# Designs tried in a protein design chat: VH-VL binders against C2 domain-containing protein 3 (C2CD3). Part 34

Target 1, 169 residues: C2 domain-containing protein 3 (C2CD3), of Homo sapiens (Human) (q4ac94r1171to1339)
Amino acid sequence: SSGLLDVGLRYRRSPRTAEGVLAARTVSISVQIIRACGLQAAAKALAEREPALQFSATVGVNASVTTHLSFLPQGEQRRTHPVACSFCPEFSHHVEFTCNLVTQHCSGEACFLAELLEFAEVIFAVYHENTKSASDIISIESCKEYLLGVVKVPTKELLIKRSGITGWY
Short names: E, the ipSAE of ESMFold2; O, the ipSAE of ESMFold2 at other seeds; V2, 0.75 times the mean of E and O plus 0.25 times the DockQ between their complexes.

## First folded at step 16 (VH-VL; framework fv_ficlatuzumab)

Design v3 (from s3 with heavy chain Y102W; at its last look DockQ between E and O 0.73; V2 from the best seeds 0.00; counts 0 for: pae O 5.9 > 2)
Fold by ESMFold2 at other seeds, look of step 16:
Structure v3 (fold): chain C 169 residues (1-169), chain A 122 residues (1-122), chain B 107 residues (1-107)
Amino acid sequence: as target 1 above (169 residues)
Amino acid sequence: QVQLVQPGAEVKKPGTSVKLSCKASGYTFTNYAMHWVRQAPGQGLEWIGGIYPSGGYTNYNQKFKGRATLTVDKSTSTAYMELSSLRSEDTAVYYCARGGSWRGESRAFDIWGQGTLLTVSS
Amino acid sequence: DIVMTQSPDSLAMSLGERVTLNCKASQSISSYVSWYQQKPGQSPKLLIYDASSLQSGVPDRFSGSGSATDFTLTISSVQAEDVADYHCQQYYSYPWTFGQGTKLEIK
């Protein structure tokens, strides 16, 4: 494969009320993190500067993925559990970001969601998580993670493509 | 040690407002979301909303939109929830709870205040 | 809103017995579930996060399992101090929602 991640993005509005004509005020951005590949090349490149990665770069990485919408706080990002010892992990994870149609910009100013989506991105970061020996005494800071790659998918196509966005990135 | 300290009780009349406080200590206040949850006597837990102190970003349960306002004072590491147009049905214990970190770890509520009992009666 | 349905509503058990509490989500929520213990007159305390991860300081007789829609909290050998209400909560999408709770008592 030539891509890092196989992902899908879909725009979904909340259900309408059964009684009134009032439109829903929230929408959901559903994100699927399906699988990755090509991680060995990234791991080998990083292992040139990080000897601790030499073994993982040969046999497989413990990959996890964070997902972040660029206009939301960093704390709203979601993180998968790691998939052990693979250069082509299958995640099959779903996350949902609930957004208001009128939402606050980081400056506090109200914005329409469509204006945010025109310039926003979904940011995927792929990490390797080192394993460590089971020990109830060893300091937790000896457990490290290493960034293998970042994928950014613009959200502007969600304004146009009702079927959503899928593919390798 | 990490803790969230709330006043014990408040008594208010219907139609008025209340501003509840939650003082955080023992951790970096701006690194975690602060959430508010209420529990009416003998009832379950109900999420009201959350705020990220660093940027002031808020999310509200639509049930409380227009009545609940979340704010923070970063200089005192204190979160506030103001609830307006009080009704007798707002009688409940109101908890603050620390939520997801800015680094995207678990978003579970790992630290809770002891709760403030709000009584709304005429 | 995602509805979290707990069962049973209440349960009385003998000391040392295995307890299983259930929580069902109205839609798939991956593993974004936490469990809280609330003893009488106290605030909730986090037991389990991400469906199966044990919170620091929680006795290992507590465990969680499940994915997608069906989640369980297990107490392998119930103790007298485990008398409490137990709540599940989802953090998959806003608004965050809780189950109605399960009350655990000792016979």
Scores: ipSAE 0.105, ipTM 0.696, lowest interface PAE 5.9, mean pLDDT 82
Fold by ESMFold2, look of step 16:
Structure v3 (fold): chain C 169 residues (1-169), chain A 122 residues (1-122), chain B 107 residues (1-107)
Amino acid sequence: as target 1 above (169 residues)
Amino acid sequence: QVQLVQPGAEVKKPGTSVKLSCKASGYTFTNYAMHWVRQAPGQGLEWIGGIYPSGGYTNYNQKFKGRATLTVDKSTSTAYMELSSLRSEDTAVYYCARGGSWRGESRAFDIWGQGTLLTVSS
Amino acid sequence: DIVMTQSPDSLAMSLGERVTLNCKASQSISSYVSWYQQKPGQSPKLLIYDASSLQSGVPDRFSGSGSATDFTLTISSVQAEDVADYHCQQYYSYPWTFGQGTKLEIK
C-alpha cells in the first residue's frame, strides 16, 4: 500500500441557452480531487531509485495531481497546483470534462459515449514537484516532477448512478 | 519567436464560404491545441472552437456547429477554419490562438494571431 | 453556457492609481479564469491564467485573485501603456466564454 487519493466523480447534464446549443447533446463529467494521504511510503519507495527524493521522502513532498479521461486527448488533462511539503495534502480541486453523446476517441475513432464509459477510466497521477531556486533558474531543467503513483477509477458506474461515485482509491 | 500569422483581410458575399488560415512557427505545432475566436466590430470575444493537431480531435461552440469546420495541415504547421453559409453578421475579426499543451498545462490562450478581418457584404 | 459578467464597463483613472476590475461567473468555475489585455487595434495578450498566475513577460504590477465565481484583476499602479480593453475568460467547461470587456482609459 503506497497511499490513497480521495476523489469524487459525477456526471452532469449541462443546461444550455437555446440560441447557441442543441438540447441534450452533451454531458459533463465533473471530477473532484479532494485530498491524498500516505504519500510518504510512495516517496520512500521511489527514493530508493531516485536519490534526489531522499530529503523530500523524509520531510514532505510538494504534491500535485493530474487527471484525465482515458478517451480524451492528453491535452484535455487538468492538474492541481502543488501543495507544499505534505504527505497528506488537501487539494479541494474541481474540474469538468465535456463529452458529446457521440464522441471521438483521442485516436480518431467515433463512438457513442455510453460505449466508451463502459470501459473508460478517469486516471489520476500524483507527482512530487521541485521548486526553482535562484541558482537553478539558469538551467532549462531546473524543475523536475516525479511520479509518486497512479489511480484509475472506472467510469461504468456513471452510466447508472446519477448521484456519482466518491471515495478513497 | 513563437508566432501565429494570419492574412489581414477577406471580403466575401453572403451565402458563400471562407477558409481562413493561421500559420504557426517557433514551437512544435502538434504539442498544442489551436483555437479560433472572433470579434465583431465594437463587440466582445466569441470562441468558435478548438482542434488538437495530433489526431485531429475537435470541439466546437454548438452555435457554429454545422457551419464551422476546423482542420490542420501538420506538414506546414497551418491551422484552418472554414465558415459556410456566410451572413452579414459574420463580419468580424477572426483570431487563431494557441491553447492547452499535450502536457495538460493551462488552456488559457497564451499566443494570438493578429487576426483576419472578414467582411461579408454584397 | 457559463456567462462571464465584467464590471465596470469602463473607467478612467489617473496615472499611478490602483485599478481593480471584476469578473463574475454564472456558476462555480474553480480557478479556471484567464485575463487578457487588448490594446486598440491589436490582438488580445494573456496577462493572468488560472485566476492568479502571472504570464511570463507581464509586469508584476498586474495580479489576479478570486475563485469559484468572483474574480479580480488588479493593476497596482496604472501606467499610460495600460490603456486597453480587458477581458476575462473561463475555461472550466465548454464552450469557452468571455466577459463583455472593461475599457480602461487614462484621464
Scores: ipSAE 0.528, ipTM 0.813, lowest interface PAE 2.2, mean pLDDT 84
ESMFold2 (binder alone), look of step 16: mean pLDDT 92; pTM 0.950

Design v4 (from s3 with light chain S93N; at its last look DockQ between E and O 0.45; V2 from the best seeds 0.00; counts 0 for: pae O 7.9 > 2)
Fold by ESMFold2 at other seeds, look of step 16:
Order: sequence, then structure tokens, then C-alpha cells
Structure v4 (fold): chain C 169 residues (1-169), chain A 122 residues (1-122), chain B 107 residues (1-107)
Amino acid sequence: as target 1 above (169 residues)
Amino acid sequence: QVQLVQPGAEVKKPGTSVKLSCKASGYTFTNYAMHWVRQAPGQGLEWIGGIYPSGGYTNYNQKFKGRATLTVDKSTSTAYMELSSLRSEDTAVYYCARGGSYRGESRAFDIWGQGTLLTVSS
Amino acid sequence: DIVMTQSPDSLAMSLGERVTLNCKASQSISSYVSWYQQKPGQSPKLLIYDASSLQSGVPDRFSGSGSATDFTLTISSVQAEDVADYHCQQYYNYPWTFGQGTKLEIK
């Protein structure tokens, strides 16, 4: 069994006011990456193939999480700061993905975003990042990240749950 | 050839706004992010923000959020950066720079405009 | 914000010497570092991306190394045309941030 990730998603439409120039109509998805747990099993599984992970799989991983929306460019992923030496890190990380929208095939911005959210997902990837001091004696590569797991949360529920989506995945 | 062309200079008074342009050529404008970076005289580089032309997605340095506005005109392959409520400390060279493609090939700034010198004084 | 600290602030070298420029990040940034060369009155030019990958068209006397927090740009044999300011930049997390620069001069 892999670990779990505690996240929150909120959908928000708000007009923006920019000083001196009125902002375009915008829509945003708010993503909260709260915490993870149970990462030791994933770390131990990786350590069987990656000897540099043996120490971290015993003591704790230096976890970080990337997040991105499936309908935005992959280069717009965001990442938490790493949390050192833990199998149940607390991230308390908040990001917003904001778009200025132009609708070419629909009667409004909300309708266009609804089409995207129906089939979209928020993708979370949990990584371990090795430190230089502990692993450099044994390994040629001084800082490398290792994928511990991937969590995908469908966004379609944002169309009907205005309070958002929260929970463990 | 890939190039980004900017006007050479702008002079503005404090409290006004400016809209700087950056015309792209030699590549598919909508496939790459466009970023804006400034450099005050004798100082280092400072990232202002970036825009993805195909969807209009923007990301700003918080220092400039509320004063900087990034837009594009896809029909002319031109990016714009508007800075409002100008102050003397906004005097700098403003560069546009091409960022990574939407497929994530690289996020480094591989093509730069020659920069526009903005002078804010009265 | 991730702070990028370059050292030294300036450096004077003889032609043909090996030059090492340093850049230190305030947190681990994996290998998401680029290096730029900026000659006086010119815009920056990309030299190195992803800490160690050489940009197309850049002379192979330039190389980059490092990971996590400590990064270096090396010029194996300095040429007269290498007189410039050199900047490192991280693209690990927003906002993107640059180091303050290192000025390289020929003695």
C-alpha cells in the first residue's frame, strides 16, 4: 500500500481590479496540499532498486509535491518546499491557477471552464529529494529526486460542490 | 531566425503608466511562454512575470502584482507589459524573453529582446 | 522567495586561465538553474540550462555543474570575448529569481 495525500480544491470566479487598468474576467482553481502520510512503504519499494534510498527509507524521506492541472501546460506545475526526514510530512501549501478566458465555442466563461473541469484532473506527484551530505559518500549523483507516488483527483465535482473538494487520496 | 524586437526607449513621468511591446518572429508564437525581466542601471535582473499566449495564463512576481499587466496579441505575435503608477525606481531596461515550450522542453530563457530603456523622472 | 547568491562579485583573470563562478541557492532547487552571459550594453545570453546542459551555439569551454544548493559555471580557458557579467537563475519555484551577478574582467 502506497501513501495518502491530504488535499483541497476550490473553484472560484472573481473579477480582478488592476491599478490603472481593469483586469480581464478571470477564473481560478485553488489547490491546497496539506499533508501526506504512509510514505515509508513507497520509499522502501524504491530502495530495493535504488541503494541510495536505503537510509532515507529507514529514517524518513525529504518529501516534496508537485501539482498541475491537466488542461494547463505541464510547465506550469507548482512545487512545495521539501519537508525533511518524515514519512508523514505537513506541507500546508497553497497555490492558485488563474486564467484569463476567451470563449470561442460557448456562451460564457463559466460554461467553457465547466467543459474543461468535466474531464480534467489535478495531478499530484510526490518526490523524495536526496541531500548531498548523507548520500554523496555512496553515490555519484549528489542530488536526485525520486518519484514516490502519483495522485490524480478529478475536477468534475467542482461543478456541483461549491465548497470544494477536500480529503485524503 | 528567431528574434524578439523591442522599442529602444521610453520616457515617462511618475504616476503615469507605460505599455511596452515585444514583437516575436521566426517561431510559432503560441508554443512558448513569454517572460518580462527588468534590470535597473548597474544592478541585477528581476523577473516581472510570464504569459502563455495560447490560453492567456499569467503568473506574476508578487512584487509587481497589481501594477504589472501582461497581455498578448496573437494576430501580430506581439507581447505587451503594462506597468502602472510609475515611480523613479522603475527606471530600468525591460527585456522580454522566450521561456519554455508548452511541452516542457526547457524553462530557461533562450531568446531575449534587446530591451527597452524606461526612464521615469520629472 | 528563493535567494540566489553569486560569488565573487567581480573577478579579474588572465587570458587562458580557468575560471569558476559560484551560485548558491537558499534552498534545494534540484538542477533547475540556468546561467546567462551579459556583455556591456547587451541583453543576456543563455549559456547553461538544467545546471549542466550546454545551450546550442555556446562554446564548449563553458560548462556547468552542481545540484541542490551549490552550482558552478566554469570557463576552461578564458578568452577576451568572455568579458561580461554572468548571472545564475533558478526556475524551481515562482517567482523566478536571479543572482546579483559576477563581473568577469581580463587583467
Scores: ipSAE 0.013, ipTM 0.598, lowest interface PAE 7.9, mean pLDDT 80
Fold by ESMFold2, look of step 16:
Structure v4 (fold): chain C 169 residues (1-169), chain A 122 residues (1-122), chain B 107 residues (1-107)
Amino acid sequence: as target 1 above (169 residues)
Amino acid sequence: QVQLVQPGAEVKKPGTSVKLSCKASGYTFTNYAMHWVRQAPGQGLEWIGGIYPSGGYTNYNQKFKGRATLTVDKSTSTAYMELSSLRSEDTAVYYCARGGSYRGESRAFDIWGQGTLLTVSS
Amino acid sequence: DIVMTQSPDSLAMSLGERVTLNCKASQSISSYVSWYQQKPGQSPKLLIYDASSLQSGVPDRFSGSGSATDFTLTISSVQAEDVADYHCQQYYNYPWTFGQGTKLEIK
C-alpha cells in the first residue's frame, strides 16, 4: 500500500555502426517513468517520523523519481522533473542507458551483459523535495529531499521479451 | 599531485575531425568519471559528455551525440574526445575535467585540465 | 534541459566589499549545484559543491547557499585575486548545464 509506479522497459541492440561491425558491441536499455499513484500513504507513513512532511502528507508531495541499473555506477542515475503538489504525479519521462555487451564489475572481472541482466534490477527511487527555504538554511534536522519509496524491477525478462516490460509496480 | 594534462592547441579545417587527449596522473584513473567541457571565445561553459573509464559507459549532451565520441586508454591513463564534421562554430577551448567517483554521488568537477584551443577555419 | 541563469552579468567592486552572486535554475534541483572560479586565461576551479560545501583549499571567505531554484555565492571580503568569471553548474539531471557566468572586477 505504499504506492505504485507505472514504468516501461525496452531492450534494443545496436547492430550497426559507421564501421560496419559484424556484431553489435553496445545495447540500449530504454526506461520510461510514466506516472505514480498512492503517494499519500507513503508520505503519511514517513511523516510519523519526519515533522517537516506533515503539511505535504496532507496536501501533496513534490515528487521526482530517480532510476539506475544495479550494475552501473550511482552517478549514472537519471531523474525526472519534479511534479509539484500531487499524490498521483505524471512524469512522462524517458531515458536511455547505453551499455557494452562486455562490461566490468566493480571487482574488475569482465563479463557479458546478458549475465548481468539475468540477476540485475532497474531501481526506481521516489523522492519528495522540501521547498521550505528559510527553514532549510537554519534547520539541522530538516532534509532537502525525502525518500518516499523504492521500486525494483528485475531485468531478466528483457532477455526474451522483444516488446519489453510495461505496467504498474 | 592530481593533474590532467592537455596539449595547448589544434588547428583544423571545416569538415575534418579532431581527437583531443587528456592524460591523467596522481590518482586511480578508473575510479573517477572523466568529462569534457568546451568554451567558445567570450562564451560560457558547455558540457559535451562524460565517460566512466572502468566500464566505458558514456553519456553525451544530445547536441553533440553523433559527432562527439569519448574513449579512454586505461594503460596510459588517457582520455580522448573525438569531434567529427568540424564547423567554424566548434572553435573553442576544450577542457577535460574529473567528475564523481565510481561509488560516490557527487558529480562536481574537482580537477580540470588547462584546456586545448581548437581553431576551425579556412 | 535545465537552464541556469546567473545575475548580474558583470560587476565591479571595491576591495574588502561583500559580494553576492546569484544563480537561478529553471526548475527545482534540490542542492545539486556547484560553483567555479575561472581567472583570466585559466581553466575553471571548483569552489563550492552541493550548494554550500566548501572545496578543500578554497579560502573561507567564499561561501554558498540556497536550495530548490535560488542559489548564491558569497565572497565576504573581496580581494584583488578574486578577479574572475564565476559559473554555477547543476548536476541534478543530464545534460549537465552551466550558467552564462558573472564577471567580477575590482574598481
Scores: ipSAE 0.022, ipTM 0.642, lowest interface PAE 6.9, mean pLDDT 81
ESMFold2 (binder alone), look of step 16: mean pLDDT 92; pTM 0.949

Design v5 (from s3 with light chain S53Y; at its last look DockQ between E and O 0.64; V2 from the best seeds 0.00; counts 0 for: pae O 2.8 > 2)
Fold by ESMFold2, look of step 18:
Structure v5 (fold): chain C 169 residues (1-169), chain A 122 residues (1-122), chain B 107 residues (1-107)
Amino acid sequence: as target 1 above (169 residues)
Amino acid sequence: QVQLVQPGAEVKKPGTSVKLSCKASGYTFTNYAMHWVRQAPGQGLEWIGGIYPSGGYTNYNQKFKGRATLTVDKSTSTAYMELSSLRSEDTAVYYCARGGSYRGESRAFDIWGQGTLLTVSS
Amino acid sequence: DIVMTQSPDSLAMSLGERVTLNCKASQSISSYVSWYQQKPGQSPKLLIYDASYLQSGVPDRFSGSGSATDFTLTISSVQAEDVADYHCQQYYSYPWTFGQGTKLEIK
């Protein structure tokens, strides 16, 4: 609603057989972050509450995307480098989450991966990074980031779709 | 100043266990993963595993067959690695290394301890 | 496991020459490669992260390039203090793995 993110998700190393036998010790959830669009609307909406965004909401944002698999620790998330000054950035970025068939929840408890994926999500957060020197003059922080939007994609479809999930969200 | 401080050396007999320490200072301990890497004399680097201090989530290299156990003490900002059933092949320098912030910016190992030389006599 | 293969194993260069070190991954790993310098008797030091980004405090004669499977560390004009072992590492997927290293010497 507040912008769109074009992504793809794939599940690998668990071939489906007539007996349902899993051939691999580990599986990979591969995530492609392709592009975003419509970020100006999100930036303008946020600039009403964040005056530091007013210039960027007019000119273009320095967008980056984090990708997090919901049952993994926050530290397992992956962050793109920012794409400068755009409301329709092209990321063309790949990340991979490697999971064992019996995997650890972020709380430390071991669970079967299939149970986790049935209710899990891949969470994408889109940020603007403002690195202008004016921020350094006032504070110790050299960079400030602003959340433009969040997209959540359920992983349950990966249990069925071997070719993966792709599209705009 | 960000630092990881390790004891200089340990000497152990085969079949015993060792618990190596790594004391962090100069940063928020719970905001970064801590990893352990070893280097046998004249050899390359080998990743052992990593731990996220805030929740205790761990990843291990299967090559250690469950012999390695990673823990933390958040109150002292100290990471520990216990290696059991020691063999002469475990003789190496053991490093702790910081990598993987909660922000996901980079997972490269940007801060390393000076290493602990473990000698397993045989 | 992703195998990181470095070449050459050892290299002797004259001062001021351009040095090129290679690292090849056994599968595509995007740009999730770091390079470390390890001087004799010291712990590794991060030079390059995410294939091409220079770590703070590292001289700009060091640079990195590559993507997918083929990665390069370049020293534009080698100095005497650059005598070290150089390691590449992938952090695309677990387990994290290192290359076997390249030893750089001055002739």
Scores: ipSAE 0.571, ipTM 0.821, lowest interface PAE 2.0, mean pLDDT 84
Fold by ESMFold2 at other seeds, look of step 16:
Structure v5 (fold): chain C 169 residues (1-169), chain A 122 residues (1-122), chain B 107 residues (1-107)
Amino acid sequence: as target 1 above (169 residues)
Amino acid sequence: QVQLVQPGAEVKKPGTSVKLSCKASGYTFTNYAMHWVRQAPGQGLEWIGGIYPSGGYTNYNQKFKGRATLTVDKSTSTAYMELSSLRSEDTAVYYCARGGSYRGESRAFDIWGQGTLLTVSS
Amino acid sequence: DIVMTQSPDSLAMSLGERVTLNCKASQSISSYVSWYQQKPGQSPKLLIYDASYLQSGVPDRFSGSGSATDFTLTISSVQAEDVADYHCQQYYSYPWTFGQGTKLEIK
């Protein structure tokens, strides 16, 4: 079966301001990337057409996770450092996305944050980073990473849940 | 060869505006955020804001919101920062700095312009 | 806003000594800290990113450590060329903020 990712999301409205004005200007969405499991199946499927992955698909992958909020520019995404040689890595990684209450779509359009959160997602992508060799230093391909899977978590529940959203996906 | 080129100096009177430029070369301009940081004489560094050239998305330090405007010209790989209603306290060196790539790697400022000295005086 | 507090404010060392500079965040910021060196009249230069990763082209006498709120920059054997101001910066959440700096001098 497919792999799973254990994550948590929390919405915080009242970031500190210099003038003591609460929450009128910015909010934050905190994201926890706790751990993953079941990555061997994804690695084996990819190894069918990617011979460089055959060893890693049997012994363990060097997993890292990117996360971004669907209405922010791709450059706002964050990335864990890789966890070596595991099909069940633990990341214990915490990131924060800051947003204005009146925010822009990544195309530059102005929108209210609540309207965006109703239809938005936090997107997680799990990658394998291949082990480098002396010949890999010469090749541009030595910098390549391999996508193992994508998880999308809707943000709609953040509008009403104080405790946030947690669980396996 | 990655380079951010800024004019050396600007002199302005209080109450006027200035538009500072930052010409990027040696990399794909739209793949990195561009940030602006200032440093008053003998003082620390202060982040003004940042812009993503591909869509024009901006973030501003609230201290400058309403006075600072960040724009880009993708055809010339040039970033601009306009500061209005200038005060003597705005006298500082203004740097542009390249932020993290759109791939979410390091977000640190790895390339800096040499800075433009803005002097605001009567 | 996340306040970054550097210590000491200034520091004078003999050549070859080990130097430790500190930076403390007002809240947990994971490892999203960078360190910059700024020589007089020059723009800042990135030394360390993500708290502990050495930027390409920076001498290996520089190292960084720390997580959550407490971060350090270490120079294992200070050289004359290391005379500069050193700044830490957080990029965990906007607005991005810098420490006030530490001035390093050689005795």
Scores: ipSAE 0.521, ipTM 0.818, lowest interface PAE 2.4, mean pLDDT 84
ESMFold2, look of step 16: ipSAE 0.540; ipTM 0.815
ESMFold2 (binder alone), look of step 16: mean pLDDT 92; pTM 0.947
ESMFold2, look of step 17: ipSAE 0.486; ipTM 0.791
ESMFold2 (binder alone), look of step 17: mean pLDDT 92; pTM 0.949
ESMFold2 at other seeds, look of step 17: ipSAE 0.454; ipTM 0.803
ESMFold2 (binder alone), look of step 18: mean pLDDT 92; pTM 0.950
ESMFold2 at other seeds, look of step 18: ipSAE 0.461; ipTM 0.797

Design v6 (from s3 with light chain S30D; at its last look DockQ between E and O 0.05; V2 from the best seeds 0.00; counts 0 for: pae E 13.5 > 2, placed apart)
Fold by ESMFold2, look of step 16:
Structure v6 (fold): chain C 169 residues (1-169), chain A 122 residues (1-122), chain B 107 residues (1-107)
Amino acid sequence: as target 1 above (169 residues)
Amino acid sequence: QVQLVQPGAEVKKPGTSVKLSCKASGYTFTNYAMHWVRQAPGQGLEWIGGIYPSGGYTNYNQKFKGRATLTVDKSTSTAYMELSSLRSEDTAVYYCARGGSYRGESRAFDIWGQGTLLTVSS
Amino acid sequence: DIVMTQSPDSLAMSLGERVTLNCKASQSIDSYVSWYQQKPGQSPKLLIYDASSLQSGVPDRFSGSGSATDFTLTISSVQAEDVADYHCQQYYSYPWTFGQGTKLEIK
């Protein structure tokens, strides 16, 4: 809530083959996570509850971003590598979600991807990740990450905009 | 302990069907995709398809379209793969594998069943 | 389909040697590559995910590197228990595909 995330979304279908037969019945939802800014306020709020983070809230956070499509399980989310020591990280990260045009629920009913995109959203979560020293690598419970913010971008515009959706959120 | 348990072996005649099971335990079944991979004797690994238990979405390798059917039973945390119109070249070890990682940062197969040996012969 | 090509097909190493296994994708796949170890009669075991991240419980003599199309798995000092087949796999786009495997033996 305290910063901005610069992203792009595109909806791309497989091209036809030279014989005119559709090569695949899958599409890609391409997500670009370009950069963030304004992360210091969220980092300072975290430091109020976690004093060990006060240095990071002053000099910069180790930011990473997860990306999740709302109609997919949380286990299908993707994550950037951390960008160290910045309140305005440049990620320049590209993820691709390959989806079938037609999907099937466990009940057996077909569901078109367009129906899912009508009310779906891409959910971005921005985290600060503590740097782990080599001596701490054995202790899994000492691995800490902190949520800086969440951004949700509706996907319905992908149904009509061939060039995709871009901007700051 | 996260675990995927499969039966050890199945023997079938050509032209019949088989339904292989994979029982998951030790994690929230609906949070991870389940994939099926086979390995013919002396051969590499071949992805058959995957199913997302939460939404019921399936993806199949084109090679197996029309013959492979993936289902789940959420109440027993069990995944199933049915393969129809069996041929002798379907003789292989069939693995189930959990796709994705905790928090979904990758789709690597981090947990594998021990595999079921399917033998298709007359 | 994205073709994953591993090299070499097989190799024999002395204990303690550095081993490098290669995997080349037929198109750019970012870092969506995993590496598996498969001992005879056993199921595959995940070693490396996202090209370079070490799976929990895997010895740190294993490491991965690469991006785009060229990926490597490195064993810094090979041990007797490392005798296995090694597979790379892409999970960038469907269908998920594996390399043909590399067989590692001790001389």
Scores: ipSAE 0.000, ipTM 0.521, lowest interface PAE 13.5, mean pLDDT 79
Fold by ESMFold2 at other seeds, look of step 16:
Structure v6 (fold): chain C 169 residues (1-169), chain A 122 residues (1-122), chain B 107 residues (1-107)
Amino acid sequence: as target 1 above (169 residues)
Amino acid sequence: QVQLVQPGAEVKKPGTSVKLSCKASGYTFTNYAMHWVRQAPGQGLEWIGGIYPSGGYTNYNQKFKGRATLTVDKSTSTAYMELSSLRSEDTAVYYCARGGSYRGESRAFDIWGQGTLLTVSS
Amino acid sequence: DIVMTQSPDSLAMSLGERVTLNCKASQSIDSYVSWYQQKPGQSPKLLIYDASSLQSGVPDRFSGSGSATDFTLTISSVQAEDVADYHCQQYYSYPWTFGQGTKLEIK
């Protein structure tokens, strides 16, 4: 992968009251996908193998970003809307992942979450959506998406940094 | 040495339940997902579900969601799969397999148990 | 569910020949594909992960390639000990699914 992705992460505990005697507690991981840059190099590398990308690699890509947590299945990923024709798109996208704890422990609610966050990461994948191109006639996948890069951001600092994590990756 | 140990065989009658075990050793049990995969005689592999011992999160193949229950005992580093309402079609070898770490490493199954042969017969 | 279709179903090769096994996904799955070798009477063994990364301890005659929907496992020079079933598996989206397998024999 090439390019950079500007993201922010925050831990948000749900204040939801317990139902019954023992109830699952909800935890929210807030993910902000702010912007990307430097996508032209990735697009040009892909265009060496994918003729349908040659125009987009010179003019701009239709970028979108997927995100998911490493301890959740990929089917629970979220995606930004695409930003057309740019190598430095601004997404300004906010995503929340909500998880329930399996059981309530007598020692405290953060025990399960702290264990997961200690070793987990947020995974971002940046795609180009080739919705309209001069090469559409020669490609059977004219509305195909292409992976430009992957970014992985560890979540362990959320255990310490109450204001969250933000930066370029 | 990283190892997953399973009992060799179980014989059950239709309509009953079975709880299969998988003892992990040689690594930090709570750092990796544990998955269960079965293989009917002469057939391919079928994913049943996975459990993340840290936090206890589970995901099931919908084919098994109402019948399969995945649990762990962290104190003994042992994973369990309970399968209820057994049918003759559940006759298969049941493997446990270690998945990817919570650090976002590969999700491939890099360590497999030797499998437990479950025979369901009237 | 993502269907993984392997081809051929079976294949007999002479020692030292190059073997190509194919696996096709019913939708794009990026590179989230692994390949397993399963010898008769044994549990599966991981060969390749993330489409092209060779698992530690696996002979370098094994290699993987492909992306999106079309994936290939290659054995550059088949040995007698390579007689096995070979399975591809996707771990892009739940449920995780395996191909039906390709049986490799030596003739």
Scores: ipSAE 0.005, ipTM 0.506, lowest interface PAE 12.9, mean pLDDT 80
ESMFold2 (binder alone), look of step 16: mean pLDDT 92; pTM 0.947

